# Ledger of designs, part 17: VH-VL binders against Pyroglutamyl-peptidase 1 (Pgpep1)

Target 1, 209 residues: Pyroglutamyl-peptidase 1 (Pgpep1), of Rattus norvegicus (Rat) (q76ic5)
Amino acid sequence: MEQPRKAVVVTGFGPFGEHAVNASWIAVQELEKLGLGDSVDLHVYEIPVEYQTVQRLIPALWEKHSPQLVVHVGVSGMATTVTLEKCGHNKGYKGLDNCRFCPGSQCCVEDGPESIDSIIDMDAVCKRVTTLGLDVSVTISQDAGRYLCDFTYYTSLYRGRGRSAFVHVPPLGKPYNADQLGRALRAIIEEMLGVLEQAEGDISCCHQL
Short names: E, the ipSAE of ESMFold2; O, the ipSAE of OpenDDE; V2, 0.75 times the mean of E and O plus 0.25 times the DockQ between their complexes.

## First folded at step 4 (VH-VL)

Design x09 (framework fv_ciduvectamig_arm2)
Fold by ESMFold2-Fast, scan of step 4:
Structure x09 (fold): chain C 209 residues (1-209), chain A 126 residues (1-126), chain B 110 residues (1-110)
Amino acid sequence: as target 1 above (209 residues)
Amino acid sequence: QVQLQQSGPRLVRPSQTLSLTCAISGDSVSSDYAAWSWIRQSPSRGLEWLGRTYYRSKWYNDYAVSVKSRITVNPDTSRNQFTLQLNSVTPEDTALYYCARDEGYYGSGRYGMDVWGQGTLVTVSS
Amino acid sequence: QSALTQPASVSGSPGQSITISCTGTSSDVGDYNYVSWYQQHPDKAPKVLLYEVSNRPSGVSSRFSGSKSGNTASLTISGLQAEDQADYHCSSYAGDNTYVFGGGTKLTVL
């Protein structure tokens, strides 16, 4: 039987600060070349490191694609592993973006919750990916910082009712190359979709039966 | 309704620079869903991808290893075109040169090369 | 030498099916689902027939289908027609934001 493909949106960031080449966007481009198989309609976007652009584009992506999952990828200069972020935070945005702007209220969504957790069980995803034996180490965090990474994550969690994830990657070659990061993202997203499908199947069975 | 129109010299001397231009109509060279590639075809009928340029918050270039030391692919937003410059040419660079749009989510190549220029036969002669 | 291996020629009669193979390595065809096929008639630019192994652009006949097994991608043309006589080229993503092509296959419709 022919069925519609699931939509998944994945974003990476453009250049900022000392990152003339942003590892996150390079990793996302590598993921796009690998694909997520025939059942997934993958849409990728490069997002400028700009608060106002994020506020416009991220809700628009949710509206345009009605995705099952939105994954945001950002680079962390201090990271040596690929990190799955559990939650986004609404306040503390004091850093100026590429347009020398920061929110006057230092918050992402006025009157929004203080933090929003992803509905994805990141511990389960981390365990599944680790058992695959990839050349890439995957870890978990609860604080994506208070800059564009966390701001983007919170915006997406708010608009998508928790159906979002954020993945931090280390800079290219420290220690992972582009191909390794792309394969890691593919594995992570496939396991995220698997965890979501299993959780939704269990809930449907519980309430339907 | 995107169209690519090629121009440039058809005869280049060994050691000189091969320079071709591809003019774009119906799309923008800075379009965030496209990349702009150069491909050549040798007398053996084999196609060879040379390189591409694309805009994603900044300009990027990707080049084939075989030509990386000699090639530059440059966009020109004011004229809505992009160029190929291949330095230090030899008779081995004699080929039919095509420009093409690399279509797919932000120029990923996912949809293949969906629009091609007419081709330019460049002869490198001594 | 081309990076991907295709047979130099293939032939068939109208109404038959033919298959053209494209063999690479694990670092291109094997690891990635970004295989494209192009049709080229004499003195014309190539035209994309398939992308992502098996997807058809709008306007491409369903007689053209693609598949991949291990390091080999295949183009199958069913219900062969006279206008299918052309050169066929495969391409694959090859890592590091680069692409490689096959040597091309000349299809003769007898």
Scores: ipSAE 0.005, ipTM 0.454, lowest interface PAE 14.8, mean pLDDT 85

## First folded at step 5 (VH-VL)

Design fb1 (from fe12 with heavy chain S57Y; framework fv_felzartamab; at its last look DockQ between E and O 0.09; V2 from the best seeds 0.00; counts 0 for: pae E 16.3 > 2, placed apart)
Fold by ESMFold2, look of step 5:
Structure fb1 (fold): chain C 209 residues (1-209), chain A 122 residues (1-122), chain B 107 residues (1-107)
Amino acid sequence: as target 1 above (209 residues)
Amino acid sequence: QVQLVESGGGLVQPGGSLRLSCAASGFTFSDYAMNWVRQAPGKGLEWVSYISWSGGYTKYADSVKGRFTISRDNSKNTLYLQMNSLRAEDTAVYYCAKGDLYYYRSGGMDVWGQGTLVTVSS
Amino acid sequence: DIELTQPPSVSVAPGQTARISCSGDNIGSKSVYWYQQKPGQAPVLVIYDDSDRPSGIPERFSGSNSGNTATLTISGTQAEDEADYYCQVWDYSSDHVFGGGTKLTVL
């Protein structure tokens, strides 16, 4: 009997404002070219910078693929490293999306927890990836911002019971090119799968106090 | 009640330009994504372009990328397609088609206009 | 880009079941839509999201999608069902792609 392939979903964001190119989607396209090995069924998606689309699409992706892991990739104009986000936040969504919309409640999920930690040990992933000697610096954050990146992350953590991750990438060429970002994503996701295989205990969406 | 009416088609020489319009009525235009789809004479359907309900996200078929620009004016309930550098192979009936962002997997086109003919010929 | 293959034609006797296939690599992972087009008319959506019917579409129209094949099924086929039928796929990561169309003849 052959071992079942693991389903992994990875998303990047499409253009926003006058910016026709989003580093996050470019990085995810590079990841798709590289793949995650023969044991992983990789599905990639470009997400519009739109709250309503995120609210509809993210739960649908979890339902369609029943993935072992969903990774969201976003761009941060201030970042100079690839950043692993430890948690998502439910409230504080005041910024308008591409459609000039923001949630009226300023929250992602009504009645949801204030924050949700990923079940992925981001400290372990960061350490393992850094040991690989990539051309890319990897760091950790607990604050994805209060815009589409954090909104997407929280929605996915809520729906997937914490089996989600968010990776911020810097803009192209500041300092990394598309190839470097794609290879970094592959290494990061491979380590995330590794730590998930070693994890035990019950999954909790309300792990923090 | 939901209606889409295309206009702006006609005869144009290769290298020329046209602007298509699609007037929408009977629904809240700004809630829905919109598409252009074309059909060459005697041929099948070919998707041309997509625009999100606010206009914040656009996508194009490879065959038209860099030559065509989709846009919308939600205050006028109107969708546009600016077609530049037209070629003979762009000759087709062009349909305006309404999407629905409120359904999961909603890339379908539930209402279509009557189409407007674009002929690119010397 | 996924390529969608449909048979160019299907013939069915009135009252019998017509099946129109739409084949594509792993099409089962994508949303499939079916359109009916009669001569000189715009297309009409008859199936969305693999298997759902829009309001006003007769119950004889049904759809399925798994693996590498999506299928439009018309049970109790009637003369007015004679038309061209197109499958279309979508997800947020790919272009909207149409199949080449299938001419359904009711004889």
Scores: ipSAE 0.000, ipTM 0.446, lowest interface PAE 16.3, mean pLDDT 84
Fold by OpenDDE, look of step 5:
Structure fb1 (fold): chain C 209 residues (1-209), chain A 122 residues (1-122), chain B 107 residues (1-107)
Amino acid sequence: as target 1 above (209 residues)
Amino acid sequence: QVQLVESGGGLVQPGGSLRLSCAASGFTFSDYAMNWVRQAPGKGLEWVSYISWSGGYTKYADSVKGRFTISRDNSKNTLYLQMNSLRAEDTAVYYCAKGDLYYYRSGGMDVWGQGTLVTVSS
Amino acid sequence: DIELTQPPSVSVAPGQTARISCSGDNIGSKSVYWYQQKPGQAPVLVIYDDSDRPSGIPERFSGSNSGNTATLTISGTQAEDEADYYCQVWDYSSDHVFGGGTKLTVL
């Protein structure tokens, strides 16, 4: 019998402020149309820009799907490239969400580490994707900002033991359209999965010695 | 312990209206998307409508778009389907079915009610 | 729009293996769900995400999905397995889509 597909969860954010359309969700929808091949069970979620919802939803997604990877996508108004985030941070959340709420402690996880790095070699992913020659530029970042993007990222990094990624996309049409962003996400996630597979293989080999 | 119970079905004339309810229990209703699915007598299953956890997003099958309205009251753990301009072809058992978390559009339906019969006839 | 095609009926002797197919364009890239419906009863989810079983579903139920065909397999079919079976996927254009259903008869 055929091997069951491994689960990958991808999220984008819903409307934010006066923005009825969020580029991150549009990009994720395009990814959903494209798919990640027959070997991957892709689950996509739209998540609201709400701290309390994220605190509940993200752990639930990890529990429900037992995914090999959770990828969060957000929009950056300042970005002109697709950005791979390397690190999530636990503190400094002061901005109010769509419910006019922020954590009283300004913290994501009580007594959690100050920061968590993804176990994914984002530099390698960036290099590999760049080599593909897509019409989208990809860059690396160490800081996703102290708002819902980073809050979500840190939550997943904490719950998933680093098996998470956060991708920032530029606003729609500035400079990339929906199709370009979807293709970029597909390429990025495929390379992420490749890097993870290699890392796991290396660990397995070391244990056999 | 997880349960859905439909009500509100009955006999109605063509062009009439009917409102179905679905009472949920045994799970955090407000965390899940919900669906209506119908089954005409002796026929297969047909998806009718979807609503997100908050009610902010709704979707409809083309066959019912513009005539049916899905809604929910999370404080009452209740799902609704307002059916207007009913047609003979709307005759079916209507099931409420639990979807996935929050805004998740895809996925299956892991909990079903026993259904309520709607008959549209002159 | 995606359309899911199932055989109208499948017959199997007790103890034998029943296979119910669900065909659709590139269905292998989608998550497939299977439902069992007995006469006068509501549907029951028996397979989710192609091959996973909900709690309480017997191990003799299994699923696979590849290419253009998903398959529900019932090994060691029992009399109580006689029912209608429906496959289902989600599609961007059509939302939730069901197959036409398959009547499984246990001879």
Scores: ipSAE 0.033, ipTM 0.663, lowest interface PAE 3.9, mean pLDDT 92
ESMFold2 (binder alone), look of step 5: mean pLDDT 91; pTM 0.939

Design ub1 (from ua21 with light chain Y33W; framework fv_durvalumab; at its last look DockQ between E and O 0.67; V2 from the best seeds 0.00; counts 0 for: pae E 9.2 > 2)
Fold by ESMFold2, look of step 5:
Structure ub1 (fold): chain C 209 residues (1-209), chain A 120 residues (1-120), chain B 108 residues (1-108)
Amino acid sequence: as target 1 above (209 residues)
Amino acid sequence: EVQLVESGGGLVQPGGSLRLSCAASGFTFSDYWMSWVRQAPGKGLEWVANINQDGSEKYYVDSVKGRFTISRDNAKNSLYLQMNSLRAEDTAVYYCAREVDYYGWGFDYWGQGTLVTVSS
Amino acid sequence: EIVLTQSPGTLSLSPGERATLSCRASQSVSNSWLAWYQQKPGQAPRLLIYDASSRATGIPDRFSGSGSGTDFTLTISRLEPEDFAVYYCQQYGSTPYTFGQGTKVEIK
C-alpha cells in the first residue's frame, strides 16, 4: 500500500440506569462488523457510564491510536433521528454516574473553554449523508445534554483539538433497528473523513505559501 | 528508573489507625492515577483505592469505604493511605501501584509493599 | 461488581510444557480490558498482558493472552524455570477493579 491506513476510534456507551442494553453500543458493534473499508483501521470501545472512566479512557485512546478521527455514539431516549452534535460543553455536570459520583468541579477541564466546536463541518456531513438516500433521518444539534455524552464529547474535543464528533442515536426499534443504525454510522463517518481530508488539504495549501 | 517505595506499615490493634506512604521517583508523578492494592498473607490481590492526577477523584472498594482515605501530595511525589477503624481482615501487604492508560490499563509499576498487621 | 474466577487453582507442569490458564468473568468485561500479572514469592506482581492480548513492555513472546466477553486465557507456550509463579487476572472494564483468586503454576 502506498497510502497509510487511517486510524478511527468509535465509542458507544454501556448500560446505565434501568437500561441493560444501550443502543449506542449495539450500533457501534454493527458498524464494526461492516467496517470502514481497507484504508481505515477501525477501533471500537464500550465506555462505562462513569466519569472516572471517561476522564482516563478518552485521553488514552488519543495517545494509543493517534487517530485521524474519534467518534462518540450515545443514546438519546427521546430522539427519533440520528443527530450530529456540533459542540461540547465544559460545565454543568451535576448528574451522578453509575458509581454515584460526579466531578467535584462540575466541569470537564478546569479553566477550559466554555464550549468547543468540532472542526468537522457537520452541516456539510448532514447534507451529504441525506443525499445518499439512507432509510435513517439525520439532523444536527448544538447541545449534547450535560451528562456522560456531553462530558465525553468535550473531553475528546479538548484532547483531539476538535477532531472529534458525537452522534446521538434513538433507542433500538424506535424507530431504527441495529442494522439501520450501523449503516447510518458508517455513512456518517465516511463523510466526516472526507470533510476532514478536504479541510486539511485546504489548510496545508494555504500555509505553504 | 521508576521507583515506588512504601512505608508506614506495622502492628496495630483492632480499631486503631495507621497511615501509609508511597514515595515516587523516576517519572512525572502528577501525570498518573495511583492505586493501593493489598494482599492478605497467603491470599490473592485486592484493589483498595485509587486517586486521579490532582486528587479531585477518589474511589474505594466497598469494604474500606468510610474507613480509609487515599490522598496525594504532588509537590512531594507522595501517595498516602489513611487507615482508620482497622479490622483483622485488613491485615495484608499493601502495595503502591502506578496506573497507566497510555499503553493500556493496568498496574505497570509496583512498590515492594509494606505489611500491616491488625491483631490483638 | 465483576467477579473473576480463575481455573485451575494449581497447575503442576515441567519446564518446556505449555500452560493454559483460564479467567471467567461474572459479566462481560467491557472492551476486553483485562490484564494478567505474574507474582513470585516475596515479590510484587509484574504486568504481563493488558487489554486481554497485548504483551507489556519487556515480556517474552512465549506469554500470550486471548479472549473476550466473559472468557479469557493466558498461555505460556514453553515454560521456563523462571515462569513458575502465581498468575492473576484483573479486570478494569468497570469499577471497582477486581482480581481473580490466582492460578499457581508449579514444578511437577
Scores: ipSAE 0.013, ipTM 0.602, lowest interface PAE 9.2, mean pLDDT 86
Fold by OpenDDE, look of step 5:
Structure ub1 (fold): chain C 209 residues (1-209), chain A 120 residues (1-120), chain B 108 residues (1-108)
Amino acid sequence: as target 1 above (209 residues)
Amino acid sequence: EVQLVESGGGLVQPGGSLRLSCAASGFTFSDYWMSWVRQAPGKGLEWVANINQDGSEKYYVDSVKGRFTISRDNAKNSLYLQMNSLRAEDTAVYYCAREVDYYGWGFDYWGQGTLVTVSS
Amino acid sequence: EIVLTQSPGTLSLSPGERATLSCRASQSVSNSWLAWYQQKPGQAPRLLIYDASSRATGIPDRFSGSGSGTDFTLTISRLEPEDFAVYYCQQYGSTPYTFGQGTKVEIK
């Protein structure tokens, strides 16, 4: 009986403002081309820069796919490295999205915790990826900002009980091209899955003792 | 059985106002996003507005912004569309539609529609 | 907004024939964010396909959806008399939600 493939959902963002091409979506498309191996059922989505869509779509994706991991990818104009975000925040969303909208409460989840950490050891992931010797630099961050990136991240962290990641990528070509970013995402996600599997194994062993 | 029933349509002069209602039954109304979709005579479909479960979020097509207001009363299982400053181009059959989340998006249930005619 | 263009405007066919309807988006739409509707004269639209390729409840298997990116297709494998209607594609990935202009499938 072929073991059911575990689902992984990866998202990138669509156009923002005058930018017709979002580096995060391009990177995710490259990842899709590469795949995550035969044991992983990869689902990719382009998410518009809209609070309404994110608020509805992200929970729906969790319900639809029951994924073992949801990875969100966004672009940071200030980034020069691929950045792994450790924490999502619930409040402070004042910026208007592509629909000129922001949450009236300026928060992601009403009465939700102030912040949520990913259960993924991002430091370990960063270290492992760096050891692979890719031509892409990876760093860690504690703050994804107070816009759609962090809003999306917090939503998934909340819905998925921490089984989510957010990866910021630099603008396309500054300094990395699409292929580099795609390969970086693949490596990062593979390491994330490895770390998660290890953590689950450790818990299972502890319960058998 | 899920049912949506629109009412409130009629003839109105340009610049006038009209309020549409949609009565919902057969499902937990408060669990769903709801939309208004309109269709001009002999024309295609146009999304007009939607509202989330508790009414805290509302969205509109540009052509009706500032003129139309979507609202809901979950206690009455009712959806509303207040239409002000009506124009000839607002003439259409207006449908109430339920939005589906999670296991498939789109409009899975529609009312029969109510005709709004804006004419001098 | 995302503009959806359907083709052809009218499709004249006989019962038993295959119908192929096209919906093209002005920009890329995720595969899971496209729906197809059927509308008969004097009736409200009926959901046929969601998520580009999933049949709604009660929809016969002769209806199928396919496509990705900017190009989507609705196929009716064998037209039944009741299938002559107007068909609309719709995207729900971005507000405002938008519909195609429709394709009329009429009897030859």
Scores: ipSAE 0.019, ipTM 0.581, lowest interface PAE 7.4, mean pLDDT 92
ESMFold2 (binder alone), look of step 5: mean pLDDT 92; pTM 0.943

Design ub2 (from ua21 with heavy chain N52K Q53P, light chain T95Y; framework fv_durvalumab; at its last look DockQ between E and O 0.18; V2 from the best seeds 0.00; counts 0 for: pae E 12.9 > 2, placed apart)
Fold by OpenDDE, look of step 5:
Structure ub2 (fold): chain C 209 residues (1-209), chain A 120 residues (1-120), chain B 108 residues (1-108)
Amino acid sequence: as target 1 above (209 residues)
Amino acid sequence: EVQLVESGGGLVQPGGSLRLSCAASGFTFSDYWMSWVRQAPGKGLEWVANIKPDGSEKYYVDSVKGRFTISRDNAKNSLYLQMNSLRAEDTAVYYCAREVDYYGWGFDYWGQGTLVTVSS
Amino acid sequence: EIVLTQSPGTLSLSPGERATLSCRASQSVSNSYLAWYQQKPGQAPRLLIYDASSRATGIPDRFSGSGSGTDFTLTISRLEPEDFAVYYCQQYGSYPYTFGQGTKVEIK
């Protein structure tokens, strides 16, 4: 009986403002072309830059797929490297989205923790990916900002009990092209899955003792 | 079997009020987003409003904002639409619809609808 | 709001023929957020396709969805007598949710 494939959900953002093309979605599409191997059931989604839509869709994605991991990808205009975010924040959302909306409470989850860390050892992931010798630089961040990226990340961290990641990518062509970003995402996610598997194995061994 | 049954439709004068109900059965009502969708006679479908499972979030089409209120009672497996300040253009069959199942997206179950006629 | 425009308005065909219905969006819609519905006279709509290309439970194989971005298509490979109805596309990626104006598939 073929073991049911574990699901991984990856999202990118749609157009923002005058930008008809979002580098994060392009990168995710390239990842989809590459795949994550035969053992992973990969689901990709474009997420609009809308708080209300994110609040609706992200929890629904968790429910629909029961994924082992949800990875969100966003673009940072200031980034020159692919950035792994370690932590999501609950408060401070004041910026208006594409619908000219922001949460009245400026909060993602009412009465939620101030911040949530991913259970993924992002430092380990960063080191492993760097060792692969890709033509893409990877860095770590503790703050994804106070906009839709962090809002989305926190939502998934909260819903998935930390089994989420957020990856910021630079604008397309500055300095990396779509193919480079896609390959980077693949490598990053593969390492993330490896780290998660190792962590689960360690827990299982501890419980048998 | 999943079932949605609308009620409360009827004839009302412009400026009047009406409350629609939808009785749900055959599934865990409290786990699902619910929507109202309407269809004017001989016309297409128009989404009206939806509500989060816990009732904490509600969204409306612009044309009904400030006039219509969506609500739910999960203990009664019921969805409601309070319609105030009714206009002729609100004349339609109103459908209750369940949003998203575990397999897909969209409105996977619909009631048979209830007719609302706004006329002098 | 995202406006969905369906074409043609009416499609007159005979049983056994192929039907191709178009839905165009005023803005890009993720494939994950497009659905197709069938509605027969006097009945509520029925979900046919979700996520642009996935068939709902109980939907025959002759129905298929395709497309991306702003252009989506519903195809009925071989029309059955029961397939003559109105078909609607719908997006649920942004509020407000919106429907196309519908395409009527009628018997020639």
Scores: ipSAE 0.016, ipTM 0.561, lowest interface PAE 7.2, mean pLDDT 92
Fold by ESMFold2, look of step 5:
Structure ub2 (fold): chain C 209 residues (1-209), chain A 120 residues (1-120), chain B 108 residues (1-108)
Amino acid sequence: as target 1 above (209 residues)
Amino acid sequence: EVQLVESGGGLVQPGGSLRLSCAASGFTFSDYWMSWVRQAPGKGLEWVANIKPDGSEKYYVDSVKGRFTISRDNAKNSLYLQMNSLRAEDTAVYYCAREVDYYGWGFDYWGQGTLVTVSS
Amino acid sequence: EIVLTQSPGTLSLSPGERATLSCRASQSVSNSYLAWYQQKPGQAPRLLIYDASSRATGIPDRFSGSGSGTDFTLTISRLEPEDFAVYYCQQYGSYPYTFGQGTKVEIK
């Protein structure tokens, strides 16, 4: 009962393109209303669709909160399921952001790895969440699309040494409403924390400072 | 060493104009949101305005909207406040203050302030 | 607009005593984005605490912050002679940014 609270940071994206409302931020706001239980200190943020802002903000969130897990939520217009992304990619960022800018280097981190896998076993999370019987379908992907979602994910994985996740949600009402997405995010993040705690336990068993 | 130095304060009649400047050094000015904060003599602090690192977004307290304009010149490491249609209630020491990102920190560095006096 | 109300208005204490300063917000401060500043006469404010509980660089351990939502506290565990000053809380969770009216900590 006196266990230390775990810090979890969850982000959604602000307005983008012709859409004044981003489903990812709406879903994160629903998650905030639900919370992650008494043992988790949940911090939520709306992230603008801007490369330079993401590049400064994501490291600052890692430093400020020292979180156990950072989860980024983005919208995928083509998706009909909630998708767990396994890795982020460093290069290929040619699409313009809301400020009509793209990185000059076309990469997230100069001299960084080509890709970074999350340390979270997304297959295990997907299986566990599916067993819960949510009214939302959950799938897995290895390609977040080389735009702000993937840029944000890679940046966070790099800074957080893999302790980050990215969740794509479909647009509101196609097919899920805000309540469904919020509950799905809560369930997904709770399972991610569980998988992460088990991984830490296994490592700590064999490791000393 | 981070330094912020305000200038341009002085005595002005009601309805007049004044332009404040803040010279920044010791940090990458273009990475930071910058604010103006004022303090009437013997009174508390009031946030006036801030501006995004690239200058594209500006926010103001309601009492100065339409009269004050915040701006920056990142090539000169300088922050400005153009103050028009000045009123007696604008009399204050005006501080230049640095803040990090919108999701960042409070005002971690302050200048020593410049006094603006509006009186007939 | 979030109104911050500090209490007490004046706190008269002796060196070595514990000071507890309160800041109450008219509505919840997003992400506990609340800072505390110290200001001495003729000087600019000095950041003490940000995000309700994080100590700014170079601030002595005797200063600590706590709280969330609408209720925030600055604690000075043992007052030193240099701690007698005015203290302001400030929220930066939503525009416009606002300050409390100040609490004066004075030597009795």
Scores: ipSAE 0.000, ipTM 0.472, lowest interface PAE 12.9, mean pLDDT 85
ESMFold2 (binder alone), look of step 5: mean pLDDT 93; pTM 0.948

